# VH-VL binders against Putative carboxymethylenebutenolidase: the designs that were tried, part 14

Target 1, 246 residues: Putative carboxymethylenebutenolidase, of Synechocystis sp. (p73163)
Amino acid sequence: MTVDIKTTLVTIPNQNLQIAGYLAEPVAVGQYPVVIVIQEIFGVNSHIRDVTERVAKEGYVAIAPAIYQRQAPGFEEGYTPEGIEAGRKLKDQTSSAEILSDLEATIAYAQTLPNVKPEEVGLIGFCFGGWIVYLGASLPTVKATASFYGAGIPHWAPGTAEPPITYTDKIQGTLYAFFGLEDTSIPMADTEQIEQALTKYQVNHKIFRYPGADHGFFCDQRASYNAEAAADAWQKVKQLFQTELK
Short names: E, the ipSAE of ESMFold2; O, the ipSAE of OpenDDE; V2, 0.75 times the mean of E and O plus 0.25 times the DockQ between their complexes.

## First folded at step 18 (VH-VL; framework fv_reozalimab_arm2)

Design v3 (from t2 with heavy chain N31T; at its last look DockQ between E and O 0.83; V2 from the best seeds 0.00; counts 0 for: pae E 2.03 > 2)
Fold by OpenDDE, look of step 18:
Structure v3 (fold): chain C 246 residues (1-246), chain A 123 residues (1-123), chain B 110 residues (1-110)
Amino acid sequence: as target 1 above (246 residues)
Amino acid sequence: QVQLVQSGAEVKKPGSSVKVSCKASGGTFSTYYINWVRQAPGQGLEWMGGIIPIFGTANYAQKFQGRVTITADKSTSTAYMELSSLRSEDTAVYYCARDKTDFWSGYSGMDVWGQGTTVTVSS
Amino acid sequence: QSVLTQPPSASGTPGQRVTISCSGSSSNIGSDTVNWYQQLPGTAPKLLIYDNNQRPSGVPDRFSGSKSGTSASLAISGLQSEDEADYYCAAWDDSLSGYVFGGGIKLTVL
C-alpha cells in the first residue's frame, strides 16, 4: 500500500551554507513522520532519489540532503571507477562535525514543514551514509535509524574525530543495521563490535546479516545488487519506521 | 598470493572481435580495480580501461570508447575485455592488472599482472 | 603522444647512479601519486615503485622514487646488468578519469 507523492528540490539553511535537498512528500493533506535519507559517496544520485521517493510512498516525508555541499555543490556520480574516485576523495574531505551539523540542519528544516510531525524523526543511510546515520542516531531528536552497510563505524572517522561507535551510549532511538556477509569492506568482527556496543548500552537494535550479499546489496543500479536481501531489508525498514515513528 | 591468469593467444581478422579473459586467484577480487593495458610490438604501455567488479561499471580511455567493453564476473573472479572492429594496429600483447589497494584506498598502481595475451590482427 | 613524458633512452655503467625523469601535469602527477614499472625483455611489467616513493616487497632499496610538483624521478643506485630494461612512469589522471603512462625509457647498462 503506497501513497501518491510529489517531489521538490529544496534549500536547507545551515548558517552561511545553503544545502541542496531532494524532498519527497505525500500528496494527501496530513501530518507525517520525517525520514532523512543519507547518500553514499556518489551524491544525491538517482538511487538516493529513488529511495527517498520509496520512503515517501510509505507515508513519510522524506528528504535527502547533499552532504557534499561544502566540497562540491551539485555533486552527483554513478557507480563508475571515476565516480568512486571522486566520491571517495570528497568523503575524505568531510568532517564529523560538519556532517552532524548538516544533519541537524536538515532535521530542523524538515521540522518546519507544515505536513511533518516534528517529534517523529527517522534516519536511513547507505554506505558512507550508513556510517553517517549511525553517528546521527546519537542526536536526541532521532527515534529510528536504518544503517545500510556502514563501513568503518568502529574504527574510522575523517580527520582526528572519534568513530561513530564511540557515541553509541547517546543513542536513544531504535537502530537497525544491515550487512552483507560477502562484504569484504566490513568484516564480521566489525558487525559484532557494533552489536556488542549496542547491547552494552542497552540500545534497542536489530542486526541483519545477509548471506550471499555484498557491499551495496540494496542498490539496484550496481552489480552487487541482491534482490532478496534488499527486499527483506526494505520490509525490516518499513517495520522499524512503522513501529517507532507511527 | 594473488595471481592473474589470462586466456590464450588470439589470431583475428580485421573487423572481428576478440574477448580476453583474466581469472584472479589467491586474493580478493570484487573490491579491487582490474585494469586492461596493451602493448603493441616495440611500443609502450597503453591503458585501455578498468573495472571494479562489485560495482560492475567500467571506465575507458577515450581512444577505445565505443569499441571496448570491460566486464567482470564475481562468481568466477574473472574479468573480461572485448575489443571490436579490430584493425591491424590492434595487434599487441594485452595485459590485465590489479591495483595494489582496494577502491577504498584509492588507485595506487598495478602490482599484480597477468601473463599477457597476444592478439594478432591480420587479413 | 604519451600523456606523461619520458626520455626515450638512458644509459649507465655498472655501479653508476642513474636517474629517469617523468614529466606530467596538474591533472595527473600534480594531483595523484606516481608509480613506476620495470619491464624486462619479453616479460610483463612489474611494479617497481608506488605512492611516489614506496617499494613493493622484493624490490631492492637501490631503487628509489621521488615526486615534486608535476614531475617525478626514478633513481637507480649501484646500477647492475640486470637493470637493463624498459621503465614506465604512470599516474591516475583526474581529467581523463583513468591511468596514464609515460612513453617509457630504455635503460642500457654499458
Scores: ipSAE 0.797, ipTM 0.906, lowest interface PAE 0.6, mean pLDDT 96
Fold by ESMFold2, look of step 18:
Structure v3 (fold): chain C 246 residues (1-246), chain A 123 residues (1-123), chain B 110 residues (1-110)
Amino acid sequence: as target 1 above (246 residues)
Amino acid sequence: QVQLVQSGAEVKKPGSSVKVSCKASGGTFSTYYINWVRQAPGQGLEWMGGIIPIFGTANYAQKFQGRVTITADKSTSTAYMELSSLRSEDTAVYYCARDKTDFWSGYSGMDVWGQGTTVTVSS
Amino acid sequence: QSVLTQPPSASGTPGQRVTISCSGSSSNIGSDTVNWYQQLPGTAPKLLIYDNNQRPSGVPDRFSGSKSGTSASLAISGLQSEDEADYYCAAWDDSLSGYVFGGGIKLTVL
């Protein structure tokens, strides 16, 4: 049920900022829901471009904005220790207010595209992107969110901002969160705290916890890849978007 | 608490290779930066390189580029350092050391050290 | 030569305060946090200071660290004979893409 796609480098305006974006969309003429794909700490690298294409192949317009546009235009890294430290430093320089503004700008940009169904917005994100899409789920136009191994959702934010868990009461769409049980960067207690918050505010949600999976289990370009967990999680993402984005 | 236990002392001939193991127990391993540091007799500490096991790629100090290989096996919580083309000046104590914080929080210093592995290179 | 520069030796008498220095560059100490290690004879190094001025659990508060620009210092107040050891500074270096150490400084307690 996958479709042929095309890819384009685009520019997403947000006031004076020009955000670089990677756009993947079905070739066939039509109207498609939009899914915003959010990077890890490494920029919109080959893994994130691959995920953007995979989402598009399922019948969506998929767009990955460069989260680091203010800090380091064109930043893209792989998985070496130096790339990790460079990306981590950029993560700490971000601002929650600017991230939300850039997500809103990305949604607005997508809604100007002739092949996008208005108001059919999904999010998917990994690691830092899992953190970002949890925060972004608070935007009222977001109908479906897939948050993968987002560290720090209950207790971390850049600067003096509140962590994303404090925005849970604003989430109107459905949220799926995916965690590996071997991922010590995200303690079990954090995943339980997230589940409790989603339940408290009556958010439609599911939490998936994968035995034997570690941080980054969805990325097939590095040692943490767990094929069984990744395949199951992908099926859950497809179900989420098929159910909620119409 | 995490502990790092290294393989035992080695006596090697010039031109050969040595592979030192570093097994972690009592803590987390896969998301942490695992470093290798050596110290020749009477000399200071030299950083050789390191790896974060979940990513599977290593980096190396320029001096050792091409002679050192650092790997990790997440299933056994063990890191390895292999140094090839050994020569007498490679005689040293080789340490593995874990960074205090994981990759998400940044590199902040090595708080857990292995006991050291003495490698002697002599003909 | 070491990427970070330390004097080769320092000395003090019991009860004194001594300060040992570490000089680097904008690519290491100027951009990243400094950590300090103590090495007693015949032992593995021990982390004394991380994140410029933080002490791990079990390190006495008479050890303190500071950083200014591209330089850092370790201060030891109330010097004791057991403080006789080698001391190393270290930091991540952005241009070399890895950790760098100072050459070490032998502290002698007279």
Scores: ipSAE 0.612, ipTM 0.851, lowest interface PAE 2.0, mean pLDDT 93
ESMFold2 (binder alone), look of step 18: mean pLDDT 91; pTM 0.942

Design v4 (from t2 with heavy chain T57S; at its last look DockQ between E and O 0.81; V2 from the best seeds 0.79)
Fold by OpenDDE, look of step 18:
Order: structure tokens, then C-alpha cells, then sequence
Structure v4 (fold): chain C 246 residues (1-246), chain A 123 residues (1-123), chain B 110 residues (1-110)
């Protein structure tokens, strides 16, 4: 039950910064909830574009901003050792403040689109993007968040900033988090700490832990792809967005 | 502690291919960069390429591009290096080596080495 | 020949301090950390120094590393007979997208 979509490259204004974005929209005239799609460390690559389109095909306006715009305009890499090194280095050059600013700017931009329901904003992110959308879930405009294998949510932030878990009490929307149980970069204890924080602050949430799935299990372009876990997770994402945004 | 065990010595004809295995035990495999380094008799160390198993994509030194294939099997914690179109100058000891830190921390050097695999190419 | 440049040989007497140099460029030593390897005759290389100046467990403190600009140095204090080996510097090279080694230096203890 998918809809026809169109895709466009856009420019998202953020003060003096012009953030490149990949926009996917239903072709049919209407008003749609908006979902911000946040990349891994590899830029808005083919996988992120694919996810953006997949979200749009479910009847949403979907937009993927280039979160590395400041550090490396046009950055896009594959899942190679080179890409990993480049993307990791760029990640370490980001800041929570700048990331949040860019996320807010993206939301603001999306809210100006004529086919968008400005009050219905969702987030979905992967890996570093999973970390980002957890942080972004604290924004008052966000109603639904899908965080995929966000590493370091309890412990890490670039620079001297506090980790995203610190802002759990600010989350007003619903948050789904997806983890692979074989993911050694995200210990079980981290997922438990996240769950405890969400529970403590009475955030509506679900935590999905997939046996046999590793880090990046949703990405069908790398060796860690797990079709079963990915398929289930996608159904959960659709349910989340349907419930919270439509 | 982490250990890398390589397959046994190989004797090959020119033009043939060799595939060397490297099995990891006693530690994490998938998130670490696995390197292949060779050393010809009386010569220095030469980096050939590497792979991060969880991603499955390898990179190579330009010298070996098109002739070397590096793969990994996470289920068996084993990395492989296949070198084709063998020539006499490929005679060397081939090492696999794991980086000290995982890919999130960067490429910081190789702290665990296999015992080496001698590959002899002769007609 | 090698991307990183090392003298082919060095020597010292027991108890002496010796320094081994490694010269690179902005795309490797200039931008990434340097690691050093010791290779005893007939054995696999051993990581001796990582992150320019860090020692793995089991490496004596008489081994030290330093980096400045596009050059690195390995210093061995209190030279011992067992230190006779080949020493290699290495670094990740951003332009080549891979590790690069020095040509290696043969250290002889006289």
C-alpha cells in the first residue's frame, strides 16, 4: 500500500549555512506528516536516500539533511574502511549544538512546505543518526522518533556536551529504539540504561532487541544486514508513525 | 586474549591463486580492522589491504588492486586473503593482523598478529 | 621506495641510548598517529608503540616514541642485546586510504 513519490534536492537554510537535503514526497495532492531521516556517518548516501523514499512511499513527506554540511559539503561514502575513517573523523568534528540547530532548521524548513502538516513531525535515524534522533526527540515539535542502533546515547557526545540520555526528561513524543543483540558496539547495559531512563521519565517508548542482529542490521548494503530484523523493525516504524503522526 | 591463527604454508605455480585464512579467537572480531601484510625474504613489511568484517567491504593497496580479494566470515571469525595471478615475486610470508582498537576509535596499529603463512611461488 | 623513510641500519652498545627516525608526509604522519613494530629474527612483528607514544602491555618503558610534524622517532634507552631486531614505523595514509610502512631499520647491538 505504497504511494507514488517524487524526489528533489533542496537547500535548507540555517542562518548563514545552506544545508543540502534530499526530499521525497507523495505525488498526490494532500497534507502529509513529515519525517526527518538522519544519516549514519557516511552522509546522505544511497541507503539513506532509499530509506527516505521508503518513508515517503508510506504517505509521508521525508527529508534527509546533510548533517556534515559544515565539515564536508557533499560528503557521501560507502561502507568501506576509507568511508568509515572519513565519516568517523567528521563525526568527531560535529557538536551537539550544531546538530540540534540543523535538525531544527530542517524541521522548520519542512514546516513551510505546502503539502506538510506542520504539527506532525517524526524522526528516524541510523547509527550516528540513531544517536542524533534520540537527542532530537527532546525537541518540542517532535511527536515520534525511531532510533536505530544509536551508539553512545548514555555515554558519549562530541566535545564537552552531555550525552543524549541526559535530555530524556524533555522527550514529549513516543520513541522506538531498535538494537541488535549481537552488536558489540552497544552493550546490553546501554540499552537497559536507555530503557530505564525512558521509563523513569514516563516517556512513551518501546525497545526492540533482535537476536542474531548486529550493528547496522537495517542496512541492506553491508554485511551486517539482517532481513528478518529489518523487516520487523520497519513494520514497527510504520506502526509508530501511523499511530503518532496520522 | 585475542589470537589469530593462519592456514598452513602454500606452494603454488605461477599464474595460480592462493587463499590464506586467518581465524580469530578469544576476542571481538567483527568491529576490528583485519589487515593483511606480507614480507618477502629479506625485505620489509608491505601492507596489502584490510577489512572490517561487520561491514564486509575491503580496501587494498594500489599495488594489489585487481589481484587481491579480502573477505571475512563473521560466523566463523575468519578473514581470508586471496591473491591471484601469482608470480615469483609474490613469494613471501603473509600475515594477518588485527588493529588494537575497533573502527569507532580509528586505525591505531596492529597489536595482534597471526603466525604468518609462507607462500612460495615457483615453476 | 617505502612511503615512510627510515635509515636502513643503526647500531649501539649495551646501555646506550639509540634513536630511530621515521620520515613521512602530511597525508600520513602529519595527519595520523604513528605506530612502531619490532621484529625479531624469524618472528612476526610485534606492536611496540601506538598512538605516537603509547606502549602496549609488556613493552618496557625504555622504549619511547615521539612525533613532530611529519616525522617520528623511536628511542631505546639502556640498549640490551635482545633489542637487536628490525624496527618498522607505520601510519595510516589518508591519500592512499591504507596503512603505510617504513622500509625498516636493522638495529645491531655491538
Amino acid sequence: as target 1 above (246 residues)
Amino acid sequence: QVQLVQSGAEVKKPGSSVKVSCKASGGTFSNYYINWVRQAPGQGLEWMGGIIPIFGSANYAQKFQGRVTITADKSTSTAYMELSSLRSEDTAVYYCARDKTDFWSGYSGMDVWGQGTTVTVSS
Amino acid sequence: QSVLTQPPSASGTPGQRVTISCSGSSSNIGSDTVNWYQQLPGTAPKLLIYDNNQRPSGVPDRFSGSKSGTSASLAISGLQSEDEADYYCAAWDDSLSGYVFGGGIKLTVL
Scores: ipSAE 0.818, ipTM 0.914, lowest interface PAE 0.6, mean pLDDT 96
Fold by ESMFold2, look of step 18:
Structure v4 (fold): chain C 246 residues (1-246), chain A 123 residues (1-123), chain B 110 residues (1-110)
Amino acid sequence: as target 1 above (246 residues)
Amino acid sequence: QVQLVQSGAEVKKPGSSVKVSCKASGGTFSNYYINWVRQAPGQGLEWMGGIIPIFGSANYAQKFQGRVTITADKSTSTAYMELSSLRSEDTAVYYCARDKTDFWSGYSGMDVWGQGTTVTVSS
Amino acid sequence: QSVLTQPPSASGTPGQRVTISCSGSSSNIGSDTVNWYQQLPGTAPKLLIYDNNQRPSGVPDRFSGSKSGTSASLAISGLQSEDEADYYCAAWDDSLSGYVFGGGIKLTVL
């Protein structure tokens, strides 16, 4: 039961920064929860735009902010080795404090839209975006988070910041994390460490581990796509958002 | 400990093609940059191109663009390099090599090398 | 012609220190990390230095790397006869979108 949508390129103000954003929203008159869709290392590319539209088709206002706005305005890459290295370099130049500030600015922007329900905020993100939305789940306004194959959550952050796992005690919403069992960028021990932290701080959560799935299994534009894992994960995302975003 | 094992030596005629395989064992290589590097007799190392198997798209040194095709098969943990329209100047040892770190951590240099495949192009 | 420039040869005697240079540009060494390879005759290259100055396990600490601007150096202290080999510098090049190598330097231990 999907709905008709429209898409718009928008500008999200954050103090002196103008963050480019991809907005997808139902055409029908109404008020909808907002879901922020967070890019991989490649910018808001065709895959992230497709996901943003898929979320909107489920009855949400979906918005994808350009995480790299400070480092490289307009950055968008595909999946060649040079595109991967360019995106990875930008990831290492980000700041956790700036990412959190830009997420807060995105939430504030969405709340100015007449078709957005106040206080109904979800996050979904992939790879680097999976890392970002785990961190972003620490924001008190976030009610639902879907973190896909977020590498480095227990042990990596740009610069001198602490890794996102150290923010787990601040998570007030429900968090679903999705991992492929073939994903060597995210060892089983990392997924266990994440689960242990979520349990320790009594966060409502579920961890989904997919046999035969590798890093990037949700993206149908590259070799790692796993149709069975992607379909199951999408059903879990829909259930999460239906349950937690009213 | 990951190991790369390449296919055996080949003798080819000018104008033909060669396809060299590179099989990873002792771990997956799917998240890693798999490079192809050749070395003509008495010459230095020359990068040809590479692929990260989970993404499936290769890149190529400009010199080889249009003659080389690099692919990977995740299910068999095998990368391939095919060089077409062979010339005598293509006589070389061809190496596959895996980058030390996965794509998430960056390209840090190639720490695992195959044993090399000698390709001889002669009448 | 190699994108990275190395002298074609160097020599030293056992116990001495040898420094091997590598010169590049802003699109490679100036923008990315340098890695070094040792190649013994008839064998595949071996990674000696990565990320400018890091040693893989099993590489002795008498091998060290550094870079400054668009140039890099490999230093070998306490030179030994088994160090006789070809040495290559390499880096990712942003403008060429790939790895580039130096021409290699043949080190002779006398």
Scores: ipSAE 0.755, ipTM 0.890, lowest interface PAE 1.4, mean pLDDT 94
ESMFold2 (binder alone), look of step 18: mean pLDDT 91; pTM 0.941

Design v5 (from t2 with light chain D51E; at its last look DockQ between E and O 0.85; V2 from the best seeds 0.81)
Fold by OpenDDE, look of step 18:
Structure v5 (fold): chain C 246 residues (1-246), chain A 123 residues (1-123), chain B 110 residues (1-110)
Amino acid sequence: as target 1 above (246 residues)
Amino acid sequence: QVQLVQSGAEVKKPGSSVKVSCKASGGTFSNYYINWVRQAPGQGLEWMGGIIPIFGTANYAQKFQGRVTITADKSTSTAYMELSSLRSEDTAVYYCARDKTDFWSGYSGMDVWGQGTTVTVSS
Amino acid sequence: QSVLTQPPSASGTPGQRVTISCSGSSSNIGSDTVNWYQQLPGTAPKLLIYENNQRPSGVPDRFSGSKSGTSASLAISGLQSEDEADYYCAAWDDSLSGYVFGGGIKLTVL
């Protein structure tokens, strides 16, 4: 069952940076776990806003920070070749340190909200955001993480930083990872390496691999949408957050 | 190795539409930018637009906006280019071409080309 | 009329070194990599140079590319009769959100 929500634009302070955020909250008075929703390479676009609202409707405070605030304030693109080019270029201009800083700042901001249970923090991210939340899962405040088709987790980071898999031993919460088996940008070997790392360091985890699903299968605004896989994945996300945050 | 095979020659009347297909084989299709480029007789290359099949949204040169539609079918590894309201000046060889690198690496040029499709527009 | 500018023709004798120029702007050559295509008569274009100076497999090393500022150049050393073709430069244009081509240059081997 879903709850009524309200949405607002917020400003998340991070030292001298003011990060734009999209906030969705239950209308009913109460205290709720908080979920940070992390974008793809396209900014906080309509898909990310939709997911943020969907999370909130499940009885959470959900907030989507602008990950590209430093590089391109207000950046928002669709799933076009030009949008892809723009978003990819911006991705390459980020840094792991800055991304983590922004995540921490977002969590800190959320923890100041009167309707938030400050110790119940979850992450959900898609594509580049899937990579980001895996990295973010290493933060001590994070109890639950849902990573959707995060590419490059075993072997890539912007600049000279180590890939997110390097920090697997720091993960304290539970992590669900979702992959499409038709996703040629994420080889099976990468998913296996992730699973092995999570197992090695005894991180509570589940890996979901969907036959017939491609990269971006959760996004209903592009050709790779897979309704069946998306629906199942959403149920798993709800179960994760229910178990770990409520 | 990757190959692009295009549909056969077309003869069309002015005002009609033409749809050219481009089937990929021997490699990855979904993550690569598929371009459409035409060449009128004795003229240079002209980029029309392109699509990354996994995303499914195309972009176009301004000259062809509203008159060209580029689509892709991942299940058949086939890209399509439909040009409407045909004019005599649309008479050309139309090529599909795949970029050398996938969209994660950027647009690095077209290293695999179809054989071309001749479209003749005449009364 | 082409976004990128090339001379319409060039010529050389066998064994000679020839250079083909391509000029653009800050929104294409100035910000993105340059590609070069060779088109033999009656054939589809072939990628000759990508990312300014990289050669695909099968392209002889006598072909080389360079880029500086908003200009690019294709150099052909040891010119051969089979090099007689049309050559096009191309780049992604950020302002137009698409690829742009030069007008092409016809290279004649005398």
Scores: ipSAE 0.850, ipTM 0.926, lowest interface PAE 0.5, mean pLDDT 96
Fold by ESMFold2, look of step 18:
Structure v5 (fold): chain C 246 residues (1-246), chain A 123 residues (1-123), chain B 110 residues (1-110)
Amino acid sequence: as target 1 above (246 residues)
Amino acid sequence: QVQLVQSGAEVKKPGSSVKVSCKASGGTFSNYYINWVRQAPGQGLEWMGGIIPIFGTANYAQKFQGRVTITADKSTSTAYMELSSLRSEDTAVYYCARDKTDFWSGYSGMDVWGQGTTVTVSS
Amino acid sequence: QSVLTQPPSASGTPGQRVTISCSGSSSNIGSDTVNWYQQLPGTAPKLLIYENNQRPSGVPDRFSGSKSGTSASLAISGLQSEDEADYYCAAWDDSLSGYVFGGGIKLTVL
C-alpha cells in the first residue's frame, strides 16, 4: 500500500507563466495515476507538502502547484493571524479563469512525465483548495475529486465570477465532499445546497459530515485537527482514488 | 448573536501575572479573530494581540512580546490572555473583542466586546 | 504615540454636522479597511463603521465614514446629546502585523 517516494521542486509552464510546483512520486519504476493537491490560503506550505507526500505514498504521482504564482511568487505562510490575513488577501485577488487555466497546465505538465498514466486525473484540496477543486472538477479530464471543507462554493467567487456551484453541470467525474458539523464557515445549508446541485445534475458523489469536526479538521498542524474524522476521511479518499483512477 | 463574558476584576502585586478569561455564548467563536484590547485609566485603546481558535496560534503587539500569552479552548468556547511580570503601568481595563467577519472574509473591525476586566497592579 | 493620528477633541451643537479625521500610513489605512468605535464613559467600545463606510445593524445613518489615500473621516450629522463620547479609528497594519488605534477624540455636544 505505502511505497517509497522522492520529491522534486518543478516548474509548470502556462503560456508566459512559470508555476512553481511540489512533486512527489513513487521511486519504483511504473505508471501511476496523477493527483493534483491544492493549497489552502497559505500557499504550498509544510502541511500541503506533507499531504502531497501522503498521496504519493499511496501509489500516485502527486503535484501541488502554487496557486498564488501570479500574485506572490514563493508565498508560504503558517497559521498566525497575520499569515491568515495575508493569504486571505491573495485569495481575493485570484481569478477563477486563471485558476482553471493553471489547473489545465498542471494536468498537461504531469502527463508529460514518463511515470504517469495518461487520461485519469484526481484532485484533492483543502479550505480554499476545497473551493478550487470543486471548480476544477468541471474540467473534463478530472475523474475523481476530494473537496475538503471548501467555503463559499454556493455563493462566493473572486471579483465578479460565478461561484463554483454554477459549474456543477460540467462535472463528469466522481466528487466526494468532506465537512465538519462544527464548521461555521460552512453552514449546514451550504452543504445541503451543494448536495442538491450534485444530485440535480446527476454527478456521482458522496457527502461526508463529521460530528465534532471543525474547519481544517484534516490538518494535523493546527488546533482544529480531528484525528477520528481525518482518519475516516483519508480512508474515503483512498477508496475514491482506487476506484476512479485505476 | 454571540456574547462575550469576561472573568472578574483582579488586584495584583508587581511582578506577578494575571490570566483573564473570555467566554463566548449564543453564536460562533472558533473561526473568528478574537482580540485583546486594554485601556489604562484616562487613556486610549491599545491592541495587545489576538487568536483565531481553529488555528490555535496567536499574534501579539510588539510592546507585549514576551510578556503576553493568548490561548483559546475551542471545547469551552473560551479565550485567555495572560500578562506576566506585572508593573503599575499595566493597571487597565482589559477587553476581549470578536471581529465582525470570520477569517475567510477578512478582518473588518470588532463588533462584539466583552464587558471588560479591571486589573489593578498595586503594592 | 498612537500609530493613527486623531485630534484630541472636537465639539458641535445639536443638529450640526461634525467631521472627525484620522491620519495613517500606507501600511494601515492605505492598505486595509478603516473601522470606527464609539465609547461612552464606563462602557466597552461599540463598532460604528466597518470596511471604511459600512454601518452595523442598529447604527443610525447620521453616522458615515469615508477614506481617501491614507486618511479617513467619520461624519456625524444631526448631532444629538447622546453622541457625546470618545471616538476611535482603527485599521489592520501590515507592517506591524496587528490592529492599530488612533489616540481617540473626545466629542462634546454643547
Scores: ipSAE 0.747, ipTM 0.890, lowest interface PAE 1.4, mean pLDDT 94
ESMFold2 (binder alone), look of step 18: mean pLDDT 90; pTM 0.931

